# Ledger of designs, part 22: VH-VL binders against Protein disulfide-isomerase A5 (PDIA5)

Target 1, 129 residues: Protein disulfide-isomerase A5 (PDIA5), of Homo sapiens (Human) (q14554r378to506)
Amino acid sequence: WMQNPEAPPPPEPTWEEQQTSVLHLVGDNFRETLKKKKHTLVMFYAPWCPHCKKVIPHFTATADAFKDDRKIACAAVDCVKDKNQDLCQQEAVKGYPTFHYYHYGKFAEKYDSDRTELGFTNYIRALRE
Key: E = the ipSAE of ESMFold2; O = the ipSAE of OpenDDE; V2 = 0.75 times the mean of E and O plus 0.25 times the DockQ between their complexes.

## First folded at step 8 (VH-VL; framework fv_cilgavimab)

Design x5 (from w4 with heavy chain D31N; at its last look DockQ between E and O 0.03; V2 from the best seeds 0.00; counts 0 for: pae O 8.4 > 2, placed apart)
Fold by OpenDDE, look of step 8:
Structure x5 (fold): chain C 129 residues (1-129), chain A 121 residues (1-121), chain B 112 residues (1-112)
Amino acid sequence: as target 1 above (129 residues)
Amino acid sequence: EVQLVESGGGLVKPGGSLRLSCAASGFTFSNYWMSWVRQAPGKGLEWVGRIKSETDGGTTDYAAPVKGRFTISRDDSKNTLYLQMNSLKTEDTAVYYCTTDDYLIYGFDYWGQGTLVTVSS
Amino acid sequence: DIVMTQSPDSLAVSLGERATINCKSSQSVLYSSNNKNYLAWYQQKPGQPPKLLMYWASYRESGVPDRFSGSGSGAEFTLTISSLQAEDVAIYYCQQYYSTPTFGGGTKVEIK
């Protein structure tokens, strides 16, 4: 009479585990990767952050939209990981999510506008012009 | 309409020098990488070199056969691409084409009519 | 540098018939980040500069007729003219722009 408890569904793949056009960066490759791209929009995030969860699909879609442009990249840094804590501090990340624009690896400005696919896309498109 | 017009070609003796120009119009010249491609009579296409846009550093790259002898430059204020050719050799004889260079997507998407350089004693 | 090899050197095809040109690169020109092959095809008619036909191996440049198609991936590529027309008589070149640009030796297409 004890029904075998249904095995819990497999955990959903993390953002990093999903094969997207987003570059998941860590402290060791952050600077080197950014230097190779003319324009990089970086999302600093925490996986548990509800607002981050909401924005991730839009950011991912944006990355896909520009995946054919070798000069442009959308990258993400998980600030919760131990190896990224110093990086996030160095980049003055004070909350999640935080979006920084880098020009050939150099910090240019904080992106503080519409956090939708359209917003991100328009921003990056404007950078190309 | 995109237009590229090469000039400066002609007859020159071995060891001589020649400067080619490419006048560009119909697009924002300063935003584009530019390349030179040459074609010896009855032969195939050979990339000569390129110059990046200023925003991408304005650096130049050259094919091994011309490295050290040829110099590519640009004047964005004049929408003009240049190819300075020194120490010319007979094997440099070719039609030289100016091309837009979209390394990221297209390759060489626009070409000029070319200018003939003949190196002969 | 990546070496490009075309075959055949020359091809004679009857009007309305299929023409097939092959191109091989010494290294893969597939970019893993976007899964695109940085391979272009050019058409050069007598007395004219080359004209871009195909980019990213299989993408047709604007104004290029549908009878032209590109295929292949990695290091093996093919340009196909499904039904050869008189105006298609030309030399065709493949080119990689994955790294420092290099051209194939060209293939002369003539009418049989």
Scores: ipSAE 0.014, ipTM 0.626, lowest interface PAE 8.4, mean pLDDT 91
Fold by ESMFold2, look of step 8:
Structure x5 (fold): chain C 129 residues (1-129), chain A 121 residues (1-121), chain B 112 residues (1-112)
Amino acid sequence: as target 1 above (129 residues)
Amino acid sequence: EVQLVESGGGLVKPGGSLRLSCAASGFTFSNYWMSWVRQAPGKGLEWVGRIKSETDGGTTDYAAPVKGRFTISRDDSKNTLYLQMNSLKTEDTAVYYCTTDDYLIYGFDYWGQGTLVTVSS
Amino acid sequence: DIVMTQSPDSLAVSLGERATINCKSSQSVLYSSNNKNYLAWYQQKPGQPPKLLMYWASYRESGVPDRFSGSGSGAEFTLTISSLQAEDVAIYYCQQYYSTPTFGGGTKVEIK
């Protein structure tokens, strides 16, 4: 795309580019990163998906709420990227968004409750530790 | 691959002592609570005790029949769990398994092959 | 301590038929804040250590066939094998991890 005088403003940065508390993961670092965290909630998403776009602010706020707790991570995987295709298939992601809870990198359950900051934070706080 | 390998089992007379070891590999040992579970020949499973991770305080809990006689410890630099068994009784005869102890989710998700302890006159 | 009682002690079932194992706890193992039952099932084949089968009463561990299912809540639980296979011959144990861990007495499952 050529940029000329009077070109429209550039698009805002992608979620991954926005420097939030969310850990943006890829196939090459997913397993090793999750193994280091006692609790990880992972959002598998597609950037174009309307349901994903609605949840992103809530999930981002959840990550920020737990940013100082080193046991907890909120992570995201962009399943549209070619390098993440095998990971999303291995994790049985069939639609977007999909939320999985992992304990030290081991899958425990799919998160199916409210997709709001309060829903996510209540889930994490209800864990026994 | 996760491995837990027990050692130190054998024959001991009543009143004697024995120390079991459990060598861990294939996972970050220091993050995990660990338990000992025993099984007398032809009998069911019996939890013996556990030790928490250092992050969670490193404390121990024991089943009533072994309190005061058994001590669980760990050495995270060697990825090793220990069971010190004192004042042994014939009813302590069992295969002793080490396990990971996932209080939050899985229960006992990784197990060793066990080591046999026989307490007999 | 929470006492775990399994029934029956042994069970003989024809290949392809349903096997049902019961487990009762002396008090509730339901953690109400997250609505999870802290109840696990283990399978032990001859000469082998136990293997985790189910956690949180009804969640299947990785690699466990879908013919295994767990149900129940609070103090009464059931492990069901919907279509018994030859490789399912084993002793099955329930175990609570709500508090100080305790096991049921085991149920031996055999082919009739």
Scores: ipSAE 0.603, ipTM 0.869, lowest interface PAE 2.0, mean pLDDT 93
ESMFold2 (binder alone), look of step 8: mean pLDDT 94; pTM 0.956

Design x6 (from w4 with light chain N35R; at its last look DockQ between E and O 0.40; V2 from the best seeds 0.00; counts 0 for: pae O 4.7 > 2)
Fold by OpenDDE, look of step 8:
Structure x6 (fold): chain C 129 residues (1-129), chain A 121 residues (1-121), chain B 112 residues (1-112)
Amino acid sequence: as target 1 above (129 residues)
Amino acid sequence: EVQLVESGGGLVKPGGSLRLSCAASGFTFSDYWMSWVRQAPGKGLEWVGRIKSETDGGTTDYAAPVKGRFTISRDDSKNTLYLQMNSLKTEDTAVYYCTTDDYLIYGFDYWGQGTLVTVSS
Amino acid sequence: DIVMTQSPDSLAVSLGERATINCKSSQSVLYSSNRKNYLAWYQQKPGQPPKLLMYWASYRESGVPDRFSGSGSGAEFTLTISSLQAEDVAIYYCQQYYSTPTFGGGTKVEIK
């Protein structure tokens, strides 16, 4: 009857560790990277945020849908990381998730619409028109 | 720093031709739509035409007054925008500006200093 | 083409006072999808090219002083200078870029 404690399952890979078309940005390369893209939709998030977890698959799918367009990017910033706290504050991130649209690195608007793959895709598609 | 420098302006007779150039620097020229805007002496601003980026089809649009006479082109390898003006009229007299064309967000966000075209007999 | 109409043609305002410029479009320039007005304001000083002041009707371009503000939606818009300064003497143009770009006739702002 002796319990053989199983080793806890290995932690699930973080979003950043997953191989996706999402550009994971940090404070040091955020602006430089954004300047190279005509259209960038940035997701500011916290890994522990339940709403963020829900949206991440949709955002990832959207990034994959536009992966072949060099002018378009979907990026993410982990605001929980110490090195990103200043960045998130500078970008006026007040809650998670927050979505910002940037035009060649310049803030254009906050995305406050449907947080689904279809929603994101339609939004980006409209930017191409 | 974004810079746009127009050249090629001058005096020309009615019916004549002139080619303007706009040298661009400080940004990825090939990614941008570009427009020409003109301003007759003492008058307002008038859009002349635009050319899309190559990735967006590279097509051109023109204002009705210049359609069929003016042609906009670009050489991305030289970061240069062109305006070929044929069959010039006296009413084409204006300062011609080269502009970046951010139709999605800003409108015309960067402008050159302009080059003067004078059409007179 | 969308026709842009500005009023007044000229405006003289005392230093420190409010200047108000109106712009009307023959059609709405409000994009239903993003609810943005594709309307820009430009400032042109003597001997200079136009300078972008405002985009999407009410968004201030970088470097533009806070005393400049844009308002309006659909087909009626207003540029306001809350406290006119000497350096604000210029001609101001509205422009729609909802469709084929068109400019208003301009408003000359002078000091009274």
Scores: ipSAE 0.030, ipTM 0.712, lowest interface PAE 4.7, mean pLDDT 92
Fold by ESMFold2, look of step 8:
Structure x6 (fold): chain C 129 residues (1-129), chain A 121 residues (1-121), chain B 112 residues (1-112)
Amino acid sequence: as target 1 above (129 residues)
Amino acid sequence: EVQLVESGGGLVKPGGSLRLSCAASGFTFSDYWMSWVRQAPGKGLEWVGRIKSETDGGTTDYAAPVKGRFTISRDDSKNTLYLQMNSLKTEDTAVYYCTTDDYLIYGFDYWGQGTLVTVSS
Amino acid sequence: DIVMTQSPDSLAVSLGERATINCKSSQSVLYSSNRKNYLAWYQQKPGQPPKLLMYWASYRESGVPDRFSGSGSGAEFTLTISSLQAEDVAIYYCQQYYSTPTFGGGTKVEIK
């Protein structure tokens, strides 16, 4: 019996194509989306950056940990996309990954702690209520 | 663009009452704590009181000189903050500002232009 | 309540020179959980409402020029204008928002 050896496996979904709790944002919806969230941690990234690839599982797990809290968002911006280049320039992104904390859409600080699920989760939980 | 516009100031006799309003736009008003801050002519800034968002309990806090005389309320459907001032004294004469009260990060980050309350006979 | 003490009450500084304003709180305004100082600085020009300059003691609000910087931690803080400009003539207030908000008495900055 001949199976179809010519059929390749389906292509892997990109991070953005995966259905996770991460909000994937673009220049057109970034500001208005963030204004509705009390706390947003934003990862600015490039899909092929090795440092970004290492963090993606941790950031995704962080988003999942807070998925039921409507006040909190973990968002990502692909800075390589043409439609996001102005946004990443406006936000002064100099390298990848870059993590910013926003409060109701207003930039508060750059996140520079551990890039692990525990690091992200501890940061969010240490925010003043 | 965030805007806060106070209204309702004027001349009132001692012992009288006055209600100030603050119309808000350009942000989700119901998410924010709001404060009143006053400034007597030629003097410094003095916090009057605040009202928390409904999410944080909707409660109020007041500075000691106004406790029991002033009441802060809000109507989130109208994006409006209120200050009810009763038993007014001459020392309540000031410009009254409404502000966003961001105790988490920014402090008082957005301010209105103020409305003048003069308490005099 | 936390008492905020500013010094000096007024100062005169030549254009282009450094202006230094001090603020002391009667107790620490450092929040242990996030290690942030809950102290803000405001600028008030004649006939205008106050304007936020600094939050968390040393973070500049959007649109505030780089010549403004804040420093200090715990109970002692400084606002520095590195090169005074004519438009910086104003009264400056510190304010703690660690607990029930309180303001310093203000510091009037003038051109010498």
Scores: ipSAE 0.531, ipTM 0.852, lowest interface PAE 2.5, mean pLDDT 93
ESMFold2 (binder alone), look of step 8: mean pLDDT 95; pTM 0.958

Design x7 (from w4 with heavy chain Y103E L104Y; at its last look DockQ between E and O 0.61; V2 from the best seeds 0.00; counts 0 for: pae E 5.4 > 2)
Fold by ESMFold2, look of step 8:
Order: C-alpha cells, then sequence, then structure tokens
Structure x7 (fold): chain C 129 residues (1-129), chain A 121 residues (1-121), chain B 112 residues (1-112)
C-alpha cells in the first residue's frame, strides 16, 4: 500500500505573523501610528538576538494585559528589515533589545528596568496613575 | 503634524465680552487636557485656566484673576477649544495662547501662535 | 499654589560662553511614584509663542540642540546653555506642572 506523503507542516509564524496584541510597526507607519496612542512602549529588536528572544514572551504578555485599553500600545520594530533601517537610526537604537516609551508619538524616555511582564506592566500602570 | 490655531481676538471696551476659539488638528484632541496661557505686552507668561479631557472628568480650573469671569469649554466633535471672556478689564490685555496641557510628561508641549486681545476704553 | 522664582532677571553672555539660569519652586515638584521632577523649560523668541525646551527637568524636547541641558531636583533647577549662540537670544521660563501650573518670571538672555 502506498500512503500519500503527508504535506509538510506550514512554516511556523514569526512573531510579527502571530496573532498577538503587539503592534508591529515599520518605518512607513511608525510616527502616524504612535501619535494616536497616549502611551506606547516600543521594542526595537532583531529576530536573531538571544536577548530579544528571551524578552518576546514577556513583551507579548504585556501587550495582552493592556489589549482593552485603547490609549496604550505595545509595539515592536524589527530593525533588521530594510524598511526599518532609517527609523532605527533616527531613533538612535544602538543595541537590541532597546525599549523606548513614547507619549502621543513623542519620545519620552528609554525603558531600562526589568524586562519581564511584571516590570513592563508596573511601568505602564504607573504612567496611568 | 500638530496644529493649534487661535482666533477671535480683537479690541473690546472694559466690561465687554469676547470669545476665543482654538482649532486643533494632528492629534487625538479628546484625550488631551487643554490650557489657555496669556502674555501681556512686554510681560511674562500667565496660566489662565484649563479643561480636562472627558475621560478625566471634563472639569475646569482657573487662575484667581479670571475666576467667575472666564469660562473654558471644548467641543470634541469639532476639535475646538473655547475661552469665553466676560467682564473684561484692561489688565486682561494680552496675547492668548492655547496649549496642550500634558500633566504626565511635557507640561505645555504644543502651542498655537496666539491671538491678541486688547481691552481699552 | 507653587510659586516659581527665576534668577537672574536678565543675563548678558558672550558668544560661545556658558549661560546659566536658576529656578526655585516653593515646594518640591518631585513625584515619588515615578521619581520625575515635573518641571519644564520654555524658550520664547521675540514675536513668537513659547517653545518647549525641557521636560521632567532634564529631558530635551525633540529638535532641541544638545547645548541645552537641565539639572536639579526637588525645588531647585538649572538650565544651562553650554556655548551660547546668536539664535539663543530669548526669554527663558521655568514652569511646574506638579500641580496647578505656574511659571517663573522669566530670564532674558542676551549677547554681551
Amino acid sequence: as target 1 above (129 residues)
Amino acid sequence: EVQLVESGGGLVKPGGSLRLSCAASGFTFSDYWMSWVRQAPGKGLEWVGRIKSETDGGTTDYAAPVKGRFTISRDDSKNTLYLQMNSLKTEDTAVYYCTTDDEYIYGFDYWGQGTLVTVSS
Amino acid sequence: DIVMTQSPDSLAVSLGERATINCKSSQSVLYSSNNKNYLAWYQQKPGQPPKLLMYWASYRESGVPDRFSGSGSGAEFTLTISSLQAEDVAIYYCQQYYSTPTFGGGTKVEIK
């Protein structure tokens, strides 16, 4: 009996392709998108970076925690993409991951605290108080 | 591009009234607190009053010299801030600026060009 | 209300030299929950509206040259222009937004 070969599994989705609450941005839409959000925490990353890979589940969980608050966004920019090279240079991204906080699209500060879901959520909650 | 454009300034006699408007664009107006700040010719800056966003209660607050005479309102459907000035005095003569009032980070981060109010007999 | 006091009222500085402007608040403007000083600095050139220079005391607004720096905490603050240029001739105001907003009296900076 010849069994039909099983079709290969679909490629696993990248972080950007996953259906999460993280807002994946590119140079073309970065500024206009951020201007519409009171608070945006942006992760600038490279997909191959081990430190980025460690943080991605925490940042994703943070985005999920605030999904119902329309004033808040957790956004990500893949600095390896050609479309994003100028943006990451303009934002002075010097290493990965880098976390910037923007208030209505204006840079406010670099986030340098714990890179855990709790660290991110406590930071964002303090902004709302 | 954030823009704030004041209008409605002019010459008015003491005891008169005037209504200023501030047309806003390029940001989510309904989420911002807004302030009026004035500057008499050759003088410093003086905060006049503010109105909070609807989500923060929509309330107003005023500097003592204008309490009871000035009223700030907003129309979020038109992205417009208003200043109703009644019982005007010569010391109210100033350029009036509308500003975004950002209590969390920036203070007064966006400013209009101002509109001149002259109160003179 | 928090009273803001600036000094000096005016300051004449040679091109390329340092200008220093002081600002005192009648109470602390440091917010303990985020450890930020709710103090802003504005530049106003003749015939123009004020322009935000600094927020949270020491953070530069977008597009502001790095010769401008802010320092201080609590109730005492300083704006420094490290190398004065001709376009920096202006009146500078400090302002607290910890509570009901109030401005300092302004400091006029001019070239000697």
Scores: ipSAE 0.142, ipTM 0.731, lowest interface PAE 5.4, mean pLDDT 90
Fold by OpenDDE, look of step 8:
Structure x7 (fold): chain C 129 residues (1-129), chain A 121 residues (1-121), chain B 112 residues (1-112)
Amino acid sequence: as target 1 above (129 residues)
Amino acid sequence: EVQLVESGGGLVKPGGSLRLSCAASGFTFSDYWMSWVRQAPGKGLEWVGRIKSETDGGTTDYAAPVKGRFTISRDDSKNTLYLQMNSLKTEDTAVYYCTTDDEYIYGFDYWGQGTLVTVSS
Amino acid sequence: DIVMTQSPDSLAVSLGERATINCKSSQSVLYSSNNKNYLAWYQQKPGQPPKLLMYWASYRESGVPDRFSGSGSGAEFTLTISSLQAEDVAIYYCQQYYSTPTFGGGTKVEIK
């Protein structure tokens, strides 16, 4: 009647480990990568952030929607990683998630609107005009 | 590293012609609008004209003083911007700068060192 | 074309003191749709091309020291150097890119 304890389920893959169209950036390649894209929407996030978890699917879907446009990118920065802390501070990230729009690597504005796939998509589409 | 290198400047007589080139490197040249800006000796900056990226139509605009005389073109395969200057006038004497151009975000963010054009009899 | 007017033409300021440059446009360069001022500031040192300092009136270009700040909206703008340094000696230009690009006449900043 004694049942072996079931092994804990394997940890869910991190967002970074998932195969998506989102560019996961770190301090070392952040500037260089953004410079190559005309329009980049960057999500600064913490993996433990409940609101981040809620938005990630929408942001991922948005990235996939524009995956065939070489001039557009959706990127993410894990601000919890030690190597990204300086970057997040430099980019004035004060809370999670934070969305910044970059034009060829230059900060343009903070995205502070609808954090849904439709919201992100409409925003990026408007940037293409 | 973004680099813009102008060439082709020199001495020319009024009514003459000159062709300037700007060699670009370190970025995706074809994606950028490009502008020419000039500066007469000891004077301020004056926008000369621009050419849009091919994806944005590749059209050109010119400042009134050079319209009809100057032509801007680009060869994306060579990462080169051109300024054909015809019917040159003494008032066209200036250092001519090649610049990246973005009217939506930040204006002219990268500049070459410039090339001097002197129009004199 | 939008006419840009800078003042003063020249400014002498002691090291460590505040330098203030004004720029006026003949019409507003504020875009109502995005509430951005299409105004840039450039720094040009002797024998060098201009360098972009500020865009959208108040956004610092990368690498620009925080002693530089841009303010203003609509048709009145100001570039401020909070504490003038020796390396700040240059001519400064404002430029609007709301429509056909036009530059101000420039302001020469020197050390008193």
Scores: ipSAE 0.023, ipTM 0.708, lowest interface PAE 4.7, mean pLDDT 92
ESMFold2 (binder alone), look of step 8: mean pLDDT 94; pTM 0.954

## First folded at step 9 (VH-VL; framework fv_cilgavimab)

Design y1 (from x1 with heavy chain D102T; at its last look DockQ between E and O 0.26; V2 from the best seeds 0.00; counts 0 for: pae E 16.1 > 2)
Fold by OpenDDE, look of step 9:
Structure y1 (fold): chain C 129 residues (1-129), chain A 121 residues (1-121), chain B 112 residues (1-112)
Amino acid sequence: as target 1 above (129 residues)
Amino acid sequence: EVQLVESGGGLVKPGGSLRLSCAASGFTFSDYWMSWVRQAPGKGLEWVGRIKSETDGGTTDYAAPVKGRFTISRDDSKNTLYLQMNSLKTEDTAVYYCTTDTYFIYGFDYWGQGTLVTVSS
Amino acid sequence: DIVMTQSPDSLAVSLGERATINCKSSQSVLYSSNNKNYLAWYQQKPGQPPKLLMYWASYRESGVPDRFSGSGSGAEFTLTISSLQAEDVAIYYCQQYYSTPTFGGGTKVEIK
């Protein structure tokens, strides 16, 4: 009377598992990586966050748009991972998603504007000028 | 890990010359402005001079007390910063630090351990 | 050149108590274009090079404990250690990089 449930579809790959131009950073390599880039926009996120999920495609597209510029990077930090909790606290992340701009590894400002590909792209382009 | 290692310090007579080197690693040296800062024994900090990145023109600036006597240069292929000191004076006696100077907008964020220069007769 | 003046020259504070260091510049180091104060604070322990604590007057350098804070704008600035720890014994320097870099004379912080 009851059909065997179909095997659940394989879990979708996490953002980190996807092949994108986004640099997925952790506590151990965060500062070192940022220091090597003139301009880095970092997305602090939680995988379960609906707003994060909405923005991830835009942020990923932005990263891909600048993939050929060695001085520019778009990076992401999963704040839910145990190893990143201290990092997220140190960077004063209070909510998700949070976007910080770093200049040669130095925190410059929080990005609190249009969270679309166009918004991110315009912001980064302005930084290069 | 960012590392700055100064060398070339030592004892020199007044009027003499000395060349300091700063070996940099752990970052893209060519992208950074670099500065020299010195500290006389038991005294405060004194900026000596700066060199910009090549992309920003590679120009140099010097503090008034060393202008005309000291020359800052860099070899990006060797990740090395230099300080050529001529016509040394006793008041030039100090520990000399090389520092990163990121577009001079964030202060001096990385420092070497310093090298001692003693100018004495 | 912009002259930096620190006060006091020395400060003795009990463990766990607040330490306050003042720095004044002979002219404003506030850059109107970005509204940032081009002011840094450094910590120098005996036998060590200076360590950057703050940039843009109030931005904490990576790895710097939360007990350190910078405040002020224009020509008057303050470095505060909210709860002095034993490892905080050092000489502290302010520095402006608005123009030709210049340092304050330093403030020696000791445990009372």
Scores: ipSAE 0.691, ipTM 0.885, lowest interface PAE 0.9, mean pLDDT 95
Fold by ESMFold2, look of step 9:
Structure y1 (fold): chain C 129 residues (1-129), chain A 121 residues (1-121), chain B 112 residues (1-112)
Amino acid sequence: as target 1 above (129 residues)
Amino acid sequence: EVQLVESGGGLVKPGGSLRLSCAASGFTFSDYWMSWVRQAPGKGLEWVGRIKSETDGGTTDYAAPVKGRFTISRDDSKNTLYLQMNSLKTEDTAVYYCTTDTYFIYGFDYWGQGTLVTVSS
Amino acid sequence: DIVMTQSPDSLAVSLGERATINCKSSQSVLYSSNNKNYLAWYQQKPGQPPKLLMYWASYRESGVPDRFSGSGSGAEFTLTISSLQAEDVAIYYCQQYYSTPTFGGGTKVEIK
């Protein structure tokens, strides 16, 4: 079915500008930052991707759920930024969104389960045990 | 910033023993695998052995030339890696490096400056 | 153990020209579960420890200039310096980490 937008939406801050608990990484700091965290779930994304836009609220809520655990990070890499394109190629990102789990900066596996807050939080809780 | 600083190198006669230390900082040492790599003067690189993190089982592996003579251990409360070298031979003469061992991604990504072990009569 | 063979042993290249280093393994270092080649390249400058340059054969380590590139798969690999700079004078080592780690014999790169 159809919706008719009646006015253009006002400018919104980017996900990175919204000051959430999500750790936004760039190529210059990716490896060193991840090495400091026991568990990091990284979302590789493109801001214009519809599937990415759908998941962002779930991933953001997941980051908020673990914000007080210093050993855990939920991180994001914007693969459209020029400074991140080599990183996204090096991490074998073939499409968006892509989710990788890292243990102290070591790639462990691709996350391919439910892309919901519950799916992400259950995964991270299992890693802590 | 990651730092690895080796110490304990020196001159020793064949058949002697020596213990090397590697002081680590700038990362959570207890969750990393660590390796020793050596380089004889003017020669190439040779892996000596590794120790896994406790999370990954805490076990050690050694290259054939040192198996039974060298022992790798770690003290996670002191952020320190050790190499106990027994029954030393002249062919063990080398600079010994400690390195972080991120085996499934990077190989040996951080290296110390090395410590020289000389085994001579 | 997997034997790593580098060629050439030594290479002299004019500033700004291409340098090419070959590395062969006695067995494939391609891990089928993730399709990654467990092959690294290291640069060692005189009087310094080795420095990680490339991992997974073709992935460039952070801070490494883009004139360095790696290629190859399975058992044959190449490191290329597209425009040699004075600071690239070093010995270059390949290393497999598919199994018990082993290094190639090294390739010394010099300015002609």
Scores: ipSAE 0.000, ipTM 0.545, lowest interface PAE 16.1, mean pLDDT 87
ESMFold2 (binder alone), look of step 9: mean pLDDT 94; pTM 0.954

